# Designs tried in a protein design chat: VH-VL binders against Apical endosomal glycoprotein (Mamdc4). Part 6

Target 1, 160 residues: Apical endosomal glycoprotein (Mamdc4), of Rattus norvegicus (Rat) (q63191r268to427)
Amino acid sequence: SHHMATDFETGLGPWTQLEGWTRNFSAGSMVSPAWPHRDHSRNSAYGFFLVSVAKPGTTAVLYSPEFQGSVSYNCSFTFYYYLHGSEANQFQLFVQAQGLNTTQPPVLLRSRHGELGTAWVRDRVNIQSAHPFRILLAGETGPGGFVGLDDLIMSNHCIL

## First folded at step 1 (VH-VL)

Design e1 (framework fv_ontamalimab)
Fold by ESMFold2-Fast, scan of step 1:
Structure e1 (fold): chain C 160 residues (1-160), chain A 123 residues (1-123), chain B 112 residues (1-112)
Amino acid sequence: as target 1 above (160 residues)
Amino acid sequence: QVQLVQSGAEVKKPGASVKVSCKASGYTFTSYGINWVRQAPGQGLEWMGWISAYNGNTNYAQKVQGRVTMTADTSTSTAYMDLRSLRSDDTAVYYCARDRYFWSGYYYGMDVWGQGTTVTVSS
Amino acid sequence: DIVMTQTPLSLSVTPGQPASISCKSSQSLLHSDGKTYLYWYLQKPGQPPQLLIYEVSNRFSGVPDRFSGSGSGTDFTLKISRVEAEDVGIYYCMQSIQLPWTFGQGTKVEIK
């Protein structure tokens, strides 16, 4: 078995959303000065990434598929994010576990905000859950800012 | 009936400002971007910039950067282009055009255009 | 900026005869998603531009089948199999792979 990887070049893969995250590219020049010049997966101005383009006052949320719990191994999630151009930028990663009779509230594992420079930043979380769970990636873009995602990689112990 | 309807012709003196409107109807305004494209008399098409009706993000052509502001009012489904410090070479027909740039899927280019607004700057 | 070059700049066509317009880009318009971001527009006298062809070869809704687009990479062609009086106007190619969006200089099609 191999890891589940999503580079957004052809779509969202198994990830879902209602609205707010948009697949886009730099097109050789920035949509605004805060946008990256290149995506991470292809290192190309023509490669796709996700950008948070939520309505004012709304957070863009991307949902993973539901993964099985395990008591033996941790699910490892690696991803790249880009926060530039506004101190009001926010990015949060939540894990939401599913109990037998209840949907549990999301638990925050990562929080990043503001100005983090002009590079795609790698991050990794290890998720240990005995119950089925999903990952939520939430983005809010500040005025003149950019909040983006690329290269979402789940280890082979993240079982669907 | 999907359409973009623009404001009427303007005659301005050099140094003045002009604000052109583009009212959308027949579709979900916030699902599309609006491009502004101008055409000087007897000349070709020149892209001026683009605005997302979803979040108000803009990108302006270098040639007009610093003199142009594009805005969108979601309550009236209307986009605006405000061009300042007008010069005689800003004399042109200004078009707004709908674009799917912000949304993934088939990109149809600028598929619906306004009728154009003639802006004349007397020298 | 990507430069779009059209040839010829003008065509005088007898009604019913074919016409062909070339468009060359200074850089490839093929994206990593497998799509080529090349478009053709027609501007009839006194009217705004109208979309004819999207993504090189796809005819837009309502566009007659006498119009066809072809090409790849940097070289593209618009063909009209039998020119009609209503086809008079200026034809523009456009790229949308790289901001700023850029147009060719236009090809004027006239009836003889």
Scores: ipSAE 0.000, ipTM 0.487, lowest interface PAE 16.9, mean pLDDT 82

Design e10 (from e1 with heavy chain D99E R100G Y101L F102W W103F S104G G105E Y106L; framework fv_ontamalimab)
Fold by ESMFold2-Fast, scan of step 1:
Structure e10 (fold): chain C 160 residues (1-160), chain A 123 residues (1-123), chain B 112 residues (1-112)
Amino acid sequence: as target 1 above (160 residues)
Amino acid sequence: QVQLVQSGAEVKKPGASVKVSCKASGYTFTSYGINWVRQAPGQGLEWMGWISAYNGNTNYAQKVQGRVTMTADTSTSTAYMDLRSLRSDDTAVYYCAREGLWFGELYYGMDVWGQGTTVTVSS
Amino acid sequence: DIVMTQTPLSLSVTPGQPASISCKSSQSLLHSDGKTYLYWYLQKPGQPPQLLIYEVSNRFSGVPDRFSGSGSGTDFTLKISRVEAEDVGIYYCMQSIQLPWTFGQGTKVEIK
């Protein structure tokens, strides 16, 4: 029943980024009607989530820790996303494998676009890689929109 | 046991500032936010803003944005509202009210209110 | 901002008779978590507001069963089955789905 979960309440945990994803919450930082009124992990206006605030012309990218490859088990990744307020909102999930002495190009596994309503949406991907890999979560917020993430959960077959 | 106790009545001149305190007891202060709500004589309730004792962040109503500052001192479990450039239409009873972080078992909206602080702005 | 509209603005009720207050929001108060963030408060003369009903229909601790809330989406109702002298005051609906939190204009309930 061993797994890794990140709810952003105290930081990014094992996830990393250079820039663009910001920890925030509804009560302290609601800047438009597009923002969620509660986070997913705590169902609270004071609970933290990530929001994409990347500069114009750039995309916010969040990187998982590197997981070991396996030919026997799938690493199952469950997450919650929120896309509201702009048809130009974009969210993508990539897997990037580490080949022999080379980092492979990212492979797109999920793409979501635009206006998806006022709900945190659950999604799950199964990843089977013979090589070590990372998960990349890319967000781009359209004008007046919101692109957010909460509750990133990795199964016990996602081996660090 | 759960209580919010506010500072006493204030009489101010136009252009002055007022700082109202709200001291919490009987619960974990940092697990709640504190709302400030005012009521002009004979009028309805008007939300002024919210401060999180959890992380210190604030959100202010547009009407008072730029004139109000809300703070929380976790060492004394006390929230403050500082309202500047007072006008006659700021005359009101000012209430603090806590709001929980959990919906359901511990979240009921603004469930505990202070007794109110009367602020009178007159020449 | 979400606008909350109450009707009527005032009620004079004979003791023991029922009272009903309506609250309408300018947009839906249903959140993505399946809950509706609508509350009812009572302000008795000279006192701070007190919570009566949370999440449309749930009575807060200590609230008598003669109080009931109902509704969905944008239309909500507070009913008092038998008004008593202690129920005199101003009733407010409130939403906490979207900042800023907003209140209805209030309904004054008084005994005839």
Scores: ipSAE 0.000, ipTM 0.512, lowest interface PAE 15.2, mean pLDDT 84

Design e11 (framework fv_ontamalimab)
Fold by ESMFold2-Fast, scan of step 1:
Structure e11 (fold): chain C 160 residues (1-160), chain A 122 residues (1-122), chain B 112 residues (1-112)
Amino acid sequence: as target 1 above (160 residues)
Amino acid sequence: QVQLVQSGAEVKKPGASVKVSCKASGYTFTSYGINWVRQAPGQGLEWMGWISAYNGNTNYAQKVQGRVTMTADTSTSTAYMDLRSLRSDDTAVYYCARGPYYDFWSGPMDVWGQGTTVTVSS
Amino acid sequence: DIVMTQTPLSLSVTPGQPASISCKSSQSLLHSDGKTYLYWYLQKPGQPPQLLIYEVSNRFSGVPDRFSGSGSGTDFTLKISRVEAEDVGIYYCMQSIQLPWTFGQGTKVEIK
């Protein structure tokens, strides 16, 4: 079972950002053939996803809420991403633990770049942290490209 | 058996550099970090820094910042501590110790190497 | 930096008698996860330190039950209910809630 799921159909839910990630849908925008024809959550041209509008040299970052640490349970994070249309596309997933000196940078768990096909790709990370932590999803879209996210799912061991 | 084995004793002149190795066996090297802790003769324990074998991230104690470099070679499961511009007050036994890898665990240092004696004298 | 202060700095114990070591931190070691990141180590002569107690009161694997840890916040105690010859060495408390990780000055335990 899933403790927290976000499909972006009505907003960002508990996820936060300063700028760079935008909610959008295929039928309304169609700004590039690099865009998906459908979202993942609804399999619909009117279903919402997140797209990174950050250009090379700037990065859009999406932040999870802070989750509790545990020595007993893994927090499992499942998500769907779409990278197409530019070799300059970049996506990175970081985990940032709290409770240590905050001068420490986040830990990189996933790095993807370029063109990865014309389908939403499922990925999953298992997070073990004795300290509270949050997830950072960083996207940078290359010229004519698309970097997108949909269906962010936290397992029932990811405790707020 | 989980084990950390360090390189042998070193005698150096002031101004030289020393590179101590720490070879891990019996566990998944990239799942843990390696701490470096030193002990001057007759003194207590002093934390020098830490490296993640997972991603290579480091954090160094202020006293040695700028003079130390910690690295990890995942192909040989070996961590290294390179200390430059040696002074007489760097004379100590240097220990490597297994600890949490970066940002996941703030656990104890639970497995220690046997120590490497570094003597800095003219 | 968090400062760890141990008392006493040395103690001599008759075999079979109890021993008690205090450790005080300059800041609380309690984390928002509900855990307290305080550890006890023993360094026997000529050996590296070995972990005795983690998170205030939990004995590490293989550590005899005559060792017990207690405390909260900034005040911690390690007790040995009956000191044996193999317990001779220097005991250190350590915190891992904030970098840099710091140790107490050490408490030397010897047999009389």
Scores: ipSAE 0.000, ipTM 0.483, lowest interface PAE 14.8, mean pLDDT 83

Design e2 (framework fv_ontamalimab)
Fold by ESMFold2-Fast, scan of step 1:
Structure e2 (fold): chain C 160 residues (1-160), chain A 119 residues (1-119), chain B 112 residues (1-112)
Amino acid sequence: as target 1 above (160 residues)
Amino acid sequence: QVQLVQSGAEVKKPGASVKVSCKASGYTFTSYGINWVRQAPGQGLEWMGWISAYNGNTNYAQKVQGRVTMTADTSTSTAYMDLRSLRSDDTAVYYCARGYRLYYGMDVWGQGTTVTVSS
Amino acid sequence: DIVMTQTPLSLSVTPGQPASISCKSSQSLLYSDGKTYLYWYLQKPGQPPQLLIYEVSNRFSGVPDRFSGSGSGTDFTLKISRVEAEDVGIYYCMQSIQLPWTFGQGTKVEIK
C-alpha cells in the first residue's frame, strides 16, 4: 500500500540532509537522559533514528525526494517523532512546491513544540499539489532536550 | 560502497544508435534519480537529462529531445541512455551521475563511456 | 537557460601557492528559502567529475579544508589555499536552481 519507507537502519534512503540531522542510536556515545531508550522501527537500543543536533542559531532540515504533482489524489506521508527533555524543542513539517519556472515558498503543515513525553509519536499528513513538491522536516533542540525522527513512510500516491 | 559502473566504449557510424548502461550498487537504486552528462573531446560538461529510478519519469535537454530515451531497470539496478540518429558531434564521454533531487546537484558519478561517431 | 561563466579559463600555479576561480551566473541563484544553489566540481585527468562544494560554501564529505567556496547572488569564488599536485584538473561550477542544470565552461588548473 505504500511505495517507500525509510527506517534509517542502513542510511538515509531517498532523504537528503542539511547540517543538523544526524543518524544515531540509543546505545551510542551521545546518549543523554532525554534520548529515547529504543528506536521506533526495531524497538532496539541499537536501532537507528535521526536526531537534531543543529548549531545554535540554525535549524536542522531534512528534504524528501521531489514528488510529482496531481489534481486527482493526495500523497500521504506518515512519520514518527520524539520530543522530550526541553520545553524549547521544536519540530516543523513544510511542503515546498515547484512552479513552472520557480520554486514556491515552503508551506507549514505541522508544528510541534516542547515536551511531548517518552514515546515515539505517530503523525500523518495528506499533501495535494498540482505541481511537483518536496517535504521539509525541520528540528530545533532545546537545552537538555531531544528532537528525533524515525520511520518515514510515503504512500503509493507519492510518485517520484 | 556507493558506486555507478558504466558499460564499455562504443564506436558507431553516423545514423546508428548507442545504448549506454549504468549499474548502481551500494544504495537503494529507486531512491535517487540518474543524470546523464556528456563531454565532447576537449570541451566542458553538458547536461543531457535525468530519469527517476523509482517510476521511470524523465526530463531531457532540448538539444537531444526527440533522439534520446532514458530508462531504468529496477530488477538489475541499471539505468540506460539510448541515443539515436548519431552524428559526429555526438562524439563524447557520457557519464551517469546520481542526483539527490532537483536543487541538490550530483554527488556520485560513473567512470564514463566513450562514444565515437565516425565512418 | 541560466548561463554560468568562469574566469580564468586556465591557471598555472606553483605548488603550495593559492588559486582562485570565479563563477558568474546570468541570474541570481538565491532562492526564497535563503539557500543558494551553486556547486563546484573537480575533474581530474582521466576521471569523472567529483563534487567539492555544495550550496556555495559547504565542503562535501572527504574534501580537504584547503578548498573553500564563497559568494552570493550571481558572483561566486572557489579558493584553494595551497595547491597540491593532486588538485590538478578542470574545475566546474554548476547551478541547480532551474532546469536544465548548467555548468560553467571550466577552469583548467595546472602545476608550473
Scores: ipSAE 0.000, ipTM 0.481, lowest interface PAE 17.3, mean pLDDT 82

Design e3 (from e1 with heavy chain R100L Y101W F102Y W103G Y106R; framework fv_ontamalimab)
Fold by ESMFold2-Fast, scan of step 1:
Structure e3 (fold): chain C 160 residues (1-160), chain A 123 residues (1-123), chain B 112 residues (1-112)
Amino acid sequence: as target 1 above (160 residues)
Amino acid sequence: QVQLVQSGAEVKKPGASVKVSCKASGYTFTSYGINWVRQAPGQGLEWMGWISAYNGNTNYAQKVQGRVTMTADTSTSTAYMDLRSLRSDDTAVYYCARDLWYGSGRYYGMDVWGQGTTVTVSS
Amino acid sequence: DIVMTQTPLSLSVTPGQPASISCKSSQSLLHSDGKTYLYWYLQKPGQPPQLLIYEVSNRFSGVPDRFSGSGSGTDFTLKISRVEAEDVGIYYCMQSIQLPWTFGQGTKVEIK
């Protein structure tokens, strides 16, 4: 009856990153026309979200905890994203599984790019993996743009 | 500064065990795997196995399976390789090296290496 | 296990001249994701290996543009357009498409 939810209000929770994703809010010192006026979790100018600010030539990547594999259920992942202000904005969701005697590269499950309007957009993916897996959320912000994430929700079938 | 620092040289008798450490700094330890690679004097590189720093899952090369145990301590950001029943042909420099086991998929491979630990097995 | 075979085993090069090293795998390193899991490393005397090239042709951070990788499937080449004294060492190709990960036997590059 539990599920893992991360709203970024107090940190990254169990999610980790190399670099490039920054927690921020709309009423902060860095505001541009491309930024949302409020976050999704609190609908507030003081509520936190993640924004991609990766260095040129790199992609911001956020890693989930590793989940157990199962052939009996699907792990359902729901998230909210915001892409506005640049045609060069890009967001990708990958699943990476550990295989037996084989290195498993990340598998692309969702790709969003460009200008998608001025609203937080809900998306959901169902993941079926017989082996342990991680979810990777990759963001790349174009000139004058915004690529953001909020409210990452894993169903109760996503077992740690 | 991203760095892997290994424990010092060891001299062991045949039949003994050796435990080599690999301390990580400058990155999120649990986001990468740690590979162990050895090199006998004057020889090439031989992969020994890897460990996930996140969940402790391991995979060992067949040649050392049954004699090796790899572990990771997330509280100290340190990986270990314990090799038992040592023989003279285990004499080698042992390297730890990180790779991005659960990464963006743009890059796999061992990008940061420890300085190496010389293990000499001699009677 | 995938077998990696390098040629030549040793190479003596005049400074400023090009060098070429070949690597052949016993099976294709192309994955169904469209990527080829082939890497090149350089080991300088007394040092650990350092990554030069990842995924066949991509230079790792800080690697000079005189190094280039090419190839596909089972046949790969590392080229140095103008060999410098600092390029001396043993070069290894490696595959990570299938465990166990395996290295070529190495190519020693020396200056004449």
Scores: ipSAE 0.000, ipTM 0.482, lowest interface PAE 17.1, mean pLDDT 83

Design e4 (framework fv_ontamalimab)
Fold by ESMFold2-Fast, scan of step 1:
Structure e4 (fold): chain C 160 residues (1-160), chain A 120 residues (1-120), chain B 112 residues (1-112)
Amino acid sequence: as target 1 above (160 residues)
Amino acid sequence: QVQLVQSGAEVKKPGASVKVSCKASGYTFTSYGINWVRQAPGQGLEWMGWISAYNGNTNYAQKVQGRVTMTADTSTSTAYMDLRSLRSDDTAVYYCARSPWYRYYGMDVWGQGTTVTVSS
Amino acid sequence: DIVMTQTPLSLSVTPGQPASISCKSSQSLLHSDGKTYLYWYLQKPGQPPQLLIYEVSNRFSGVPDRFSGSGSGTDFTLKISRVEAEDVGIYYCMQSIQLPWTFGQGTKVEIK
């Protein structure tokens, strides 16, 4: 029912980045108070998630593979995010289309910031693009904060 | 762990063709593109073109358009550059280089280079 | 095609002294997404180019903080605060806002 699902338990799967997002897990009281006590996919302190640990002044960006465009179908993307411990936390979701000879500018579809509590939050975007496209997930962690991702799920109409 | 390994040096006669390979390891091959960049002896860098490992779409520099074909074999995680009708001014070191996406970070991982010499 | 022009073309530096390389583009490298698609590469003797700086001023992973990039629009600068022996090589700026991607002519940095 899904073309692509990534739970980060064994790696990044088909997602890519240069730097800034790190796979990690909660593992008891040794982690920061801002960190979740468990991941979303396994509901376990030993289950993996992605956390933004970009250098000060930089933003971590995670890229999907390129999906085919379609004027007839909606590509549905469901994901879970966690923002806690700092008002300066920021998460943004962009879609970026591939033009003929240049990549189009990213279009912002979601923006979340600050303190959103101690639970993984579910969100969904529906993408309809006539051109091939990818999804960009950008995270910036504020002082003493946590910005994380887990369970990235692409629907049947998201064609690789 | 992320690595691009190219085929060995080639010596060709004018009018011949050369096919250089670039084998990727340590990452999801289809999530990246492969660029080809050449460098003539003592000269600067010249971009030749790129191929998407996902869908095989290519874009070639005008100087080599019509003589170059870039391909990617996803089953072996290997990209190829085939350059035909070789001239002496095609003598260069040819590099393959990975782009995470074709303009955001530019080329971040490079192969070791393949020397192609075109002489009588 | 966007033309990238570097100055100087060669530079001899005493170890520990600073170095500065300029790069000018024939067109603005600022995209409508707010990002400027300028990169700096170093090619050490006998090696492939390696990425130093992306998007004008961001150091690539593992690049020492003695390297810094700055600039906007069409004028860009790479600075090395204290040149070391391992910094010898040819430095190239590159743009990726428009195909074909183009490089500057290169700046050779040597130790005196």
Scores: ipSAE 0.012, ipTM 0.625, lowest interface PAE 8.6, mean pLDDT 86

